# Designs tried in a protein design chat: VHH binders against q12xb4. Part 15

Target 1, 267 residues: q12xb4
Amino acid sequence: MLDFVGLGLFDEKDISLKGLEKIHNADKVYVEFYTSILMGTDLEKMEMLYKKKITVLSREDVEQHAEDWLVDAKDSNVVFLTGGDTMVSTTHVDLRLRAADMGIKTTLIHGASIASAICGLSGLQNYRFGKSVTIPHPYVSNRGVRVVSQTPYDTIKNNIEAGLHTAVFLDIDKDKGYMTVNQAMEILLEVEGKLGEGVMVDRLAVGIARAGSPSPVVKADYIEALRDYYLGGPLHIVVIPAELHFVEAEALVKLAGAPEGILENID
Key: E = the ipSAE of ESMFold2; O = the ipSAE of OpenDDE; V2 = 0.75 times the mean of E and O plus 0.25 times the DockQ between their complexes.

## First folded at step 4 (VHH)

Design w08 (framework vhh_8pnl_2; at its last look DockQ between E and O 0.01; V2 from the best seeds 0.00; counts 0 for: pae E 19.5 > 2, unsure alone 60.5 < 65, placed apart)
Fold by OpenDDE, look of step 5:
Structure w08 (fold): chain B 267 residues (1-267), chain A 123 residues (1-123)
Amino acid sequence: as target 1 above (267 residues)
Amino acid sequence: QGQLVESGGGLVQPGGSLRLSCADAGFTFSRYAMAWYRQAPGKERELVARIYSGGSTNYADFVKGRFTISRDNAKSTLYLQMNSLKPEDTAMYYCAAVSDWSGSYYEPAFDIWGQGTRVTVSA
């Protein structure tokens, strides 16, 4: 048996009771921290609370060598832990499919997700969101050329044209660290400078830091202003709103410090 | 990420054919180089075929003229026509997109990956 368990947003206490039960009944517990990290805890605290040894899997272990540890689930109970809600904003459905091909039964235990938390924190309505996207860290190619992804810009553009908000996830890299809202704004503005389609010109943006913590930060402002706003420590995420309902606009002003001028254009 | 959706996979006999599709990218499709990758159980992910925004193509050595990569920018869809399939072609097939903004990219860094479609070749 293979159980996928979401850990929630912030620390080891955010796991559901059902998730904890799965861990207690498990013969082997794995966790990956390359899609998300619980910033309010560490492996030792997790193991202490869950009363189980946890093995950390790398991206390569999951994406290239999954069969090496999945096979254990044929004869024993295996738990696979992820930050947030399992299968959300991940490619881990591939693991379920591989498990199925191997004759391994799988179950899902859900956790709190940043995908839904951003709605509660910002006041934006969840049903008004379109496709989400991740801003990757820029990288230098083997040819020595700096590469900046335009995918986030295009995704945001398409959503705006469709009247939909965009959840913009920020890259986590072992070497480059956790991308900040500030860095994300810089990248989007850089792409705007390159493409010149006007998508990011005077664009309202929402920065969110440390969702699920005792001290989350939510700040809404125009993208150039938000670029210079300090939100504190990780994790960060960005939301780019499209057209706002009055209630959403009011929420952004009152709860996220958005400029009051945004209320003037609301019907 | 994960805005690409693969389809067309399935079970076929040796010598059979499949046509894979990759669509619903949610980005400006025409500005991206696209590629198909595959990963067999216990093996590393490997490039199958690549098509640049300008239409130029590259194929892995094992393809040997059996597969054809193509794109329809109007439909924002990537295709892989696979003929003369062999058991060793059994794998999860992934589509990927990378921006051609700088005119260069290197493997395996892509902007967007699909969830994959499974191809099984068996008698």
Scores: ipSAE 0.000, ipTM 0.195, lowest interface PAE 13.4, mean pLDDT 90
Fold by ESMFold2, look of step 5:
Structure w08 (fold): chain B 267 residues (1-267), chain A 123 residues (1-123)
Amino acid sequence: as target 1 above (267 residues)
Amino acid sequence: QGQLVESGGGLVQPGGSLRLSCADAGFTFSRYAMAWYRQAPGKERELVARIYSGGSTNYADFVKGRFTISRDNAKSTLYLQMNSLKPEDTAMYYCAAVSDWSGSYYEPAFDIWGQGTRVTVSA
């Protein structure tokens, strides 16, 4: 049997009691850290609290060679751990489908997802979110040209035109590090400079740091101001609101420090 | 010559302010990521703040809004405005640069360093 267990937002203590119970009863425990990472913990702390050895799987192990470890679930209890909630913003439904083809029953033990946490922290309504996007770190092509992805700009534009907020995930790279809200604001302004469509002009954004930790930061301001605002250490995420309901605007002012003038512009 | 020169260090009372400057030696300043590091006696060198060529900034948690990193590409100068100084901020402060970001997953491996400027915050 194969149990999918979400680890939640920040550290090893975010696991549910049900998730921990599954780990304790497991014959084999696997984890992947490529879809998300828990900034408040590490593998050693997880193994110490959970009292179980945990085997880390690579993207290739999970996506290309799943049968090599899924077969164990035919004859034993196998747990697969992920950050957040396993099926949110992942392709891991494929593992459930492959397990079903092999006659292996699966269960889902949910964890807290960043998708819901941004709503709670900001006061923005979950039903008003459109397609999410990730801002990748810029790079230099093999032709020596700096490449900055336009896709985040276009996604935000389309959502705003539809009256929908955008959750904007920020890239993680071994060489360039964890992208900050400051870097994200600069990238969006750089693309605005090239496209000139006005999407990022006088645009409100919400920066969120360390969701799920004892000291999260939530700051709303115009993009230009957020470029210079200190949010502290990782992980960071951005939300770009579209047209705000009065209650959403009030929440951003009172909970995230948005300029009070936003309330005067609500229809 | 890949050499950086810091200035602006000195003695200050708790709660005071200092502005550190770092001038580059003979390279195009605007193409570099720059940082301030510090090292107190008997401690490991630690990042204070960094600023990328595009202007994005990152600060260590202990800064807590007290310091501001900035750059003036026309003058080829990096700055660190330090406010609300505490005795714990006493250290040698170094500026650093890298033309390509590489190294550790979280921090770039800086390969151009200054000789440092001393900041002392007296009790």
Scores: ipSAE 0.000, ipTM 0.091, lowest interface PAE 19.5, mean pLDDT 85
Fold by ESMFold2-Fast, scan of step 4:
Structure w08 (fold): chain B 267 residues (1-267), chain A 123 residues (1-123)
Amino acid sequence: as target 1 above (267 residues)
Amino acid sequence: QGQLVESGGGLVQPGGSLRLSCADAGFTFSRYAMAWYRQAPGKERELVARIYSGGSTNYADFVKGRFTISRDNAKSTLYLQMNSLKPEDTAMYYCAAVSDWSGSYYEPAFDIWGQGTRVTVSA
């Protein structure tokens, strides 16, 4: 048996009671931290609370060498832990397919996801969101040219045209670290300067830091203002709103400190 | 705009085989979904095969059973093994790092294309 358990958003206490029960009954417990990190905990705190030894798997262990540890689930109870919800914004469905090929039964114990948390924190309605997108860290090509992805700009533009909000995930890199809302605002404005289509100028955005923590920061303002706004430590995420329902606009003003003038443009 | 380098194209007779390679020597290969596209003269570019960072693959119906996409993350190289080639497979073949399910901290959104490599299937 292989049980997938979502750990939720922030610390070791975000696990569901069902997830904790699976851990207690497990013969082996594995975790991966490459798809999502719980900023409010560490391996030692998790092992102390869960009262179980946990083995950390690398991305390579999960994606290329999964059969090496999946075989344990043929005749024992194995739990695989991930931040958030296991099948949201991950490729872990591939592990379920590999397990099925090996005759291993799998179950899902859900965890809270950042995808729903941003709706609760901002007041923006989930059914009014379009395609999400992740802004990668810029990189330098083998010819010495700095490359900035245009895909986030295009995705935001297409969503706005359709009247849909955009959830904008921010890249995590082992060497460059966690992208901040400030860096994301700079990247979007850099692409705007190159394309000149006017999508990002005077554009409202919502910066969110440490969702699921006791004191998250949620700040709505224009992109230019958010570029310089202090949100503190990771993890950060951005939402770019499109057309706002009046209740959504009120939520951004009252809960996220958006400029009061946004209420003048709402029906 | 080409950030990837394809190789392995050439002239082959119907029923023959070719292996295309794509190197990304400028960014972290293993994090991204990779794809092969092709474009015949006067036609739109079309998806041939895609491989996700986890190893799952997707093939266009017209190559299913004949082509195999694979990658070697340690060598930062993407491959397309083409068997039972037909004249209709004649096209420029492009390597791409194009994410169709970017939406997490895990999967960055790229739209990075190579310069292309020519495959000609004729007597």
Scores: ipSAE 0.101, ipTM 0.551, lowest interface PAE 5.3, mean pLDDT 87
ESMFold2 (binder alone), look of step 5: mean pLDDT 76; pTM 0.770

Design w09 (framework vhh_lunsekimig_d3)
Fold by ESMFold2-Fast, scan of step 4:
Structure w09 (fold): chain B 267 residues (1-267), chain A 123 residues (1-123)
Amino acid sequence: as target 1 above (267 residues)
Amino acid sequence: EVQLVESGGGVVQPGGSLRLSCAASGFTFSRYALYWYRQAAGIERELIASIYSGGKTNYVDSVKGRFTISRDNSENTMYLQMNSLRAEDTGLYYCARVSTWSGSYYDTAFDIWGQGTLVTVSS
């Protein structure tokens, strides 16, 4: 049996009671941290609370050589831990398909997801969100040219035209680290400078840091102001609102310090 | 550095006039609503006037018709023209960028306030 267990947002206590029961009954426990990291804990604290040894898997262990450890789930109870909720913003459904090909039964034990946390923290209604997008770190091509993805700009533009908010995930890279709200604002403005379509001009955004922690930061302001705004340590996420309902606009002003002038432009 | 700096306070006789200025730096002035607060001895700090990015204004009843709030986006400055001053108008006047609706921890953490300018109306 292979049980997928979501760990939630921030520390080792965010796990559900069902998830903890799965860990206690497991013969082997694996975790991966390349899709999401819990900033309020570490491996030692997790092992101490869960009373179980945990083996860390690399991206290659999960994506290329999964059969090497999945085979254990044929004759024993294996738990696979992921930050957040296991099947949200990951390709881990592939592990379920590979397990099924090997005759292994799988279950899902859900954890709290950043997708719902941003709605609660900002006051923006979940049913008014469009397609989410990730901003990747810029890179230098083999030709020596700096490459910046246009996809986030296009996704935000299309959502705004449809009256939908955009959840903007920020890249996690082994060498470049965790992208900040400040870096994300710079990237969007860089693309705006190249395209000149006015999408990011005078555009409201919401920066969120450390969702699920005792001291999360939520700040709504225009993109140029958020570029230089201190939000502290990771993990960060951005929301770009489209047209606001009255309650959404009030929530951003009252709870996230948005410029009060946004109340003039509600639907 | 994000800051607000008030000036123009002073001593004036009842019925007189004063013009306060609030100079802003470190943020995109034209996109924010801005506020004047007043704090007198023995009275809680109160919002007296606001001006939104689009030019819309609001006043507390006690100053309505006597005070006029305005802004000059080219100079990054907000003004408060005070006419027909009364003894009760005496206090420290603060320029602020705050949410007027909120009591949340986030809003207070992100508020910016000036140092205050003293207005004394004395006969």
Scores: ipSAE 0.000, ipTM 0.088, lowest interface PAE 20.4, mean pLDDT 84

Design w10 (framework vhh_lunsekimig_d3)
Fold by ESMFold2-Fast, scan of step 4:
Structure w10 (fold): chain B 267 residues (1-267), chain A 123 residues (1-123)
Amino acid sequence: as target 1 above (267 residues)
Amino acid sequence: EVQLVESGGGVVQPGGSLRLSCAASGFTFSKYALYWYRQAAGIERELIASIYSGGRTNYVDSVKGRFTISRDNSENTMYLQMNSLRAEDTGLYYCARDTYWDSSGYYTEFDYWGQGTLVTVSS
């Protein structure tokens, strides 16, 4: 038996009661931290609360050497932990398929996902979101040229044209660290300056920091204003709204401090 | 116990340079992100630059390419190198420390501030 357990958003207490029961009944517990990080906890705090030894798996252990540990689930109870929800923004469905090939039964114990958290925090309705996109850190090529991805700009443009909001994930780099809302705003404006299509001009955005923590920050304002707004520590995420429902616009003004003028632009 | 002390301010001509220092004591310096704020007469404090524990930096648009933030963990000191100074750079410069990210608990924007160092760019 292999149980996939989502850990939720922020710390070791975000796990569901069902997830905790799976851990308590497990013979082996594995975790990976390469797809998602919980900023409010660490391995020691997790082991202390869960009362189980946890083995950390690298990306290579999961993607290239999965059969080495999956074999344990043939004759024992194995739990595999991930931040967030187990099958959201991961390739972990591949692990379920490999387990099935080995005759191993799998179950999913869901955790809270950033995909739903941004809807609750902003007041934007989940069914009005389009494709998500990630802004990568700009880099300098081997030829000495600064490279900035156009994909986020194109995705946002296409979603806006379809009347859909965009969830914008922010890159994590071992050397450059966690991208901030401020850096994301700068990158979008840099691409706008090159393309000149007016997509980011007078564009409303929502900056969110530390979803699921005791002190989340949610700030809605135009991209130019958010570029200079301090949201504190990681992790950050951005939402670019498209056409707003009246309830959505009111939520952004009352709950995220959006300019009251946005209430005049709803239709 | 926690102390942040700014120094290096002064009067300088437009186009000149200054190097500000923030000397820290009473905490494990290398584990914290640190920030430079500026307060001009009659306006709110503005975040100018940040440096995270891993060395990543961020700057407000008005100072990009002119200011460089750095840190020396062996000396428990953060610096702000200011080049091509303009009249609008005049103000009190503060250094600040936020809560360490991996601590479980409550986050506030800043719990420790220095007293500030004055920078005047004369016309």
Scores: ipSAE 0.000, ipTM 0.098, lowest interface PAE 19.2, mean pLDDT 84

Design w11 (framework vhh_8pnl_2)
Fold by ESMFold2-Fast, scan of step 4:
Structure w11 (fold): chain B 267 residues (1-267), chain A 123 residues (1-123)
Amino acid sequence: as target 1 above (267 residues)
Amino acid sequence: QGQLVESGGGLVQPGGSLRLSCADAGFTFSRYAMAWYRQAPGKERELVARISSGGKTNYADFVKGRFTISRDNAKSTLYLQMNSLKPEDTAMYYCAATEYWSGDYLYTPFDYWGQGTRVTVSA
């Protein structure tokens, strides 16, 4: 059997009681940190609280070599730990399909997700969000060309036109590290410079750092101001609001330090 | 920009080999399911091979044993190694990507497409 357990947002105590019970009853416990890392803990603290040895899996272990460890779940209880909630902003459903192909039963134990945390922290209503998008780190193609994804720009544009807010996930890369709100703002402005459609001009954004910690940072301002704003260490996420209800605008001003001028342009 | 970029197509004799490459247009490459499709003149676009984010592969019957799909997540590149090429493999080859999973490979939508790269196998 293979149990997927979400660890929540920040430290080893964010796990649910059900998740902890699965760990205690497990024969093998694996964790991955490439989709999300818990900034408030480390492997030693997790092992001490959970009272189990935990084996760390790389992205390659999960994405390319999964059968090497999934085989353990044929004859024993295996737990796979992921930061946040197991199936949010991950491709781990593919692991469930591979397990099913091997005759392995799988279950999900949910954890707190950044997707819901951003609603609480910003005051933006969950039912007013559109399609989420991830900003990948720019890269150089095999043809030697610098590639910057246009998909975040297009997704934000489409959501704004529909009156919907956009949750913007920020890439985690082994070599390039954790994308910051500052880097995300730079990337969106770079795409704006190429397309010239005015989508990112005078655009309000919300930068969030260290959700679930004792002192998260939430800062709302225009994209150009957020480019230069220091939010501290990872992990970061961005929200691009569309039209705002009055209570949403008030929350951004009073709780996230948004420019008071946004209160003049609400529905 | 924002589109997948294919390369490696060309003219080759029957029995020859080609390696196609597809550079991901800035997606979080390792999270995407990727596929190669082809379209010959006067025919519908057809699936050649696909690879999940986790590395599981599926092949059309007409290329099994001859073509190999692979990915290099560090380089954000998808490959199609084509061996024992036949005149009927002549087509425009397209790279496709999707982040969404429907739980079944058959129902996984491919939302992002490249311009294509031409493969011609002479008679």
Scores: ipSAE 0.000, ipTM 0.231, lowest interface PAE 16.6, mean pLDDT 84

Design w12 (framework vhh_lunsekimig_d3)
Fold by ESMFold2-Fast, scan of step 4:
Structure w12 (fold): chain B 267 residues (1-267), chain A 124 residues (1-124)
Amino acid sequence: as target 1 above (267 residues)
Amino acid sequence: EVQLVESGGGVVQPGGSLRLSCAASGFTFRSYALYWYRQAAGIERELIASIYSGGRTNYVDSVKGRFTISRDNSENTMYLQMNSLRAEDTGLYYCARESDYWGSGLYEDAFDIWGQGTLVTVSS
């Protein structure tokens, strides 16, 4: 049996009681940290709280050599841990299908997801969100050209035209670190300067830092203002609202400090 | 040094076929998901096909049933077999590798694009 357990948003205590029960009954416990990082914990803290040895799997262990450890689930109880909710913003459904091909039963024990956290923190309604997108760090190609992804701009534009909000995930890089809301605002404005379609002009955005922690920060303001607003440490995420219902606009003003003027642009 | 080099583009009549290749070096090829993107004049760049490390594939609806993505891990090469080509398939085709950034599961729609791509022109 293979149990997928979501660890939640921030630290080792975010695990559900059902998830903890699965860990206690497991013969082997694996975790991966390449899809999601929990800023409030580490392997030692997890092992201390869960009272179980945990083996860390690399991306290669999970995506290419999964059968090497999945075989253990044929005759024993194996738990696979991920940050957030196991099947949200991951390709781990591939592991379930590989397990099924081997005759291994799988179950899902859900964890809290950033997808729901941003709705609660901003006051924006979940059913009004469109396709999410990630802003990667700009990089220099092998041909010496600086590459800035246009995909976030295009996704935001398409969502706005459809009346849908955009959840914007921010890049994590081993060398460049965690992308901030400030850097994300600069990147969107850089793409706007190139394309000139007016999508990011006078555009409201919501910056969120440390969702699920004891000290989250939520700040709604125009992109130009957020470029210079200090939100503190990681992890950061951005939401770009489309047309707002009155209750959404009121929530952004009262809960996220949005400019009162946004209330004038709604019915 | 990570390198992805596209080839196989050309001019073809509607209903024809082309096979694109993406030759990779500088990383453990078999461990990464790989993608084909297409960009046409006046149209946003689009992810058209994906192949994951375990061999699973995904296609955008407009090419499903006509295009086949595949990989040869022994040759470090990914392919796109394009059949029943239409005028709207005209564009620059880019090969991309899955990001190896820490926390890559949060990078929905993030990609790494290498090289100049390979041009496919479908015209009579």
Scores: ipSAE 0.000, ipTM 0.151, lowest interface PAE 16.4, mean pLDDT 85

Design w13 (framework vhh_lunsekimig_d3)
Fold by ESMFold2-Fast, scan of step 4:
Structure w13 (fold): chain B 267 residues (1-267), chain A 123 residues (1-123)
Amino acid sequence: as target 1 above (267 residues)
Amino acid sequence: EVQLVESGGGVVQPGGSLRLSCAASGFTFSRYALYWYRQAAGIERELIASITSGGRTNYVDSVKGRFTISRDNSENTMYLQMNSLRAEDTGLYYCAAEVWYDSSGYYTYFDYWGQGTLVTVSS
């Protein structure tokens, strides 16, 4: 049997009671950290709370050599842990299909996802979100040219035109580190400077740091103001609102410190 | 670092064949839908062929039956087999990867592009 368990947003305590029960009954426990990281914990804290040894799997172990460890689930109880929710923004459904091909039964024990957390923290309604997008770190091409992705700008523009909010995920790089809200605002303004379509001009944004922690920071302000606002340590995420219902605007003002003037820009 | 490197372009006579390759590095190749775009002089870049992570293919009408897109996940390489080439097929061919999941595990949209390889069909 193979049980997929979502660990939630921030630390080892975000696991559900059902997830913890699966770990306690497991013969083997695996985890991967390449799809998401829980910033409030580490392997030692997880092993201490869960009272089980945990084997860390690389991307290659999961994506290319899965059968090497899936075979254990034929005759024993295996748990596979991921940050967030197991099947949200991962290719792990492929592991379920491979397990099925091997005659292995699988279950899903859900965890809290950043996809829903941003709605709760901002007060913006889940059903009013459009396509999400990631801002990648700028990079240098094979030709030696600095490349800044236009895709986030285009996605935000298309969502705004459709009356939909945009969840904007921020890239993680081994060398460049965790992208901050400040860096994200700079990148969007840089693209605006090249395209000149006015999408990011006087544009409201919501910066969120450390979702699921005891002290998250949620700050709503215009992009230029957020560029210079200190939100502390990772992980950061951004939401770009489109047209706001009154309740959404009130939530941003009262709970995230948005300028009161946004109350005049409502549906 | 993400890279897409095209090769296989060159000069060929009308009716001839070429095979383009796109070698990928720095990302999980098997996860991504992959695309061939063509840019001819004085014409905007257009989508020629696509292949999903599951191997489903699609082609623009002008190349159907003549071009075949394929992928080899073990080699991290995508191919475009071009047969019965016409003067109108002349252009820069770009490979691209558009992904709906990034390496951080978020459902997202971003794109990666190669530098292009030149195909000239001359008589």
Scores: ipSAE 0.000, ipTM 0.239, lowest interface PAE 13.5, mean pLDDT 85

Design w14 (framework vhh_surovatamig_d1)
Fold by ESMFold2-Fast, scan of step 4:
Structure w14 (fold): chain B 267 residues (1-267), chain A 124 residues (1-124)
Amino acid sequence: as target 1 above (267 residues)
Amino acid sequence: EVQLVESGGGLVQPGGSLRLSCAASGFTFSRYAMSWVRQAPGKGLEWVATISGSGGRTDYVDSVKGRFTISRDNAKKSLYLQMNSLRAEDTAVYYCAKDYSWSGSYYPDAFDIRGQGTLVTVSS
């Protein structure tokens, strides 16, 4: 048996009671942190609370060499832990399909997702979101050329044209660190400078830091202002709103400190 | 900027062969692992095969091991899937995907699927 358990947003206590029960009954417990890191905890705190040894799996262990550890689920109870909700913004459904090919039954125990958290924190309606996108860290190619992904710009543009908000995930890199809202704003403006399509000009954005913590930061302002706004430590996420319903605009002004002028352009 | 264009699909009888191609642009192709993923009618996405940026490592789902071969040509920025001994169960739309697994970066979404895919139908 293989049980997928979502850990939620921030620390080892965000797990559901059902998830904790699965861990207690498990013969082996694995976790991955490459899709999402819980900033309010660490492996030692998790092992102490859950009273189980936890083996950390790399992205390669999960996506390319899963059979090496899935085989244990044929004759025993294996739990696979993921930050957030296991099947949200991951390709872990592929892991379920691999398990099925091996004759292994799988179950899902859900965790709180960043997808719902950003809606609750910002006041933006979940049903009005379009395709999400990730901003990767810029890098320098082997030929000495600076590479900046255009995908986030294109995705935001397409969503705005459809009247849909964009959830913008920010890159996590061992060497470059956790991308901040400030860096994300700079990257979007850099792409705007190259393309000149006016998508990011006078564009409202919402910066969110440490969703699920006791003191999250939520700040709505224009991209140029957010570039210089201090949101503290990771993890950060951005939302780019499209057209706002009145309640959404009111929420951003009252709960996230958006400029009151945004209320002038709603129906 | 990132574009992935799949081709090479078609109708083939069981036991036949097809070679799929993926033309990549808008990123440094040789620096990223690339994957083939497929979606059969009425099913979810299934990972099929991955190849490292250098081409030195490959991995496959068990059901295609020994039948499919993933390869790449970094000079041409192209990814390939040689499919031999095709079975009815291989019928699916095939997508190539930029795979961040071997790039050293962490992303919420593991695969970047950008193209329309290419349809493979295996029937008599």
Scores: ipSAE 0.000, ipTM 0.094, lowest interface PAE 17.7, mean pLDDT 84

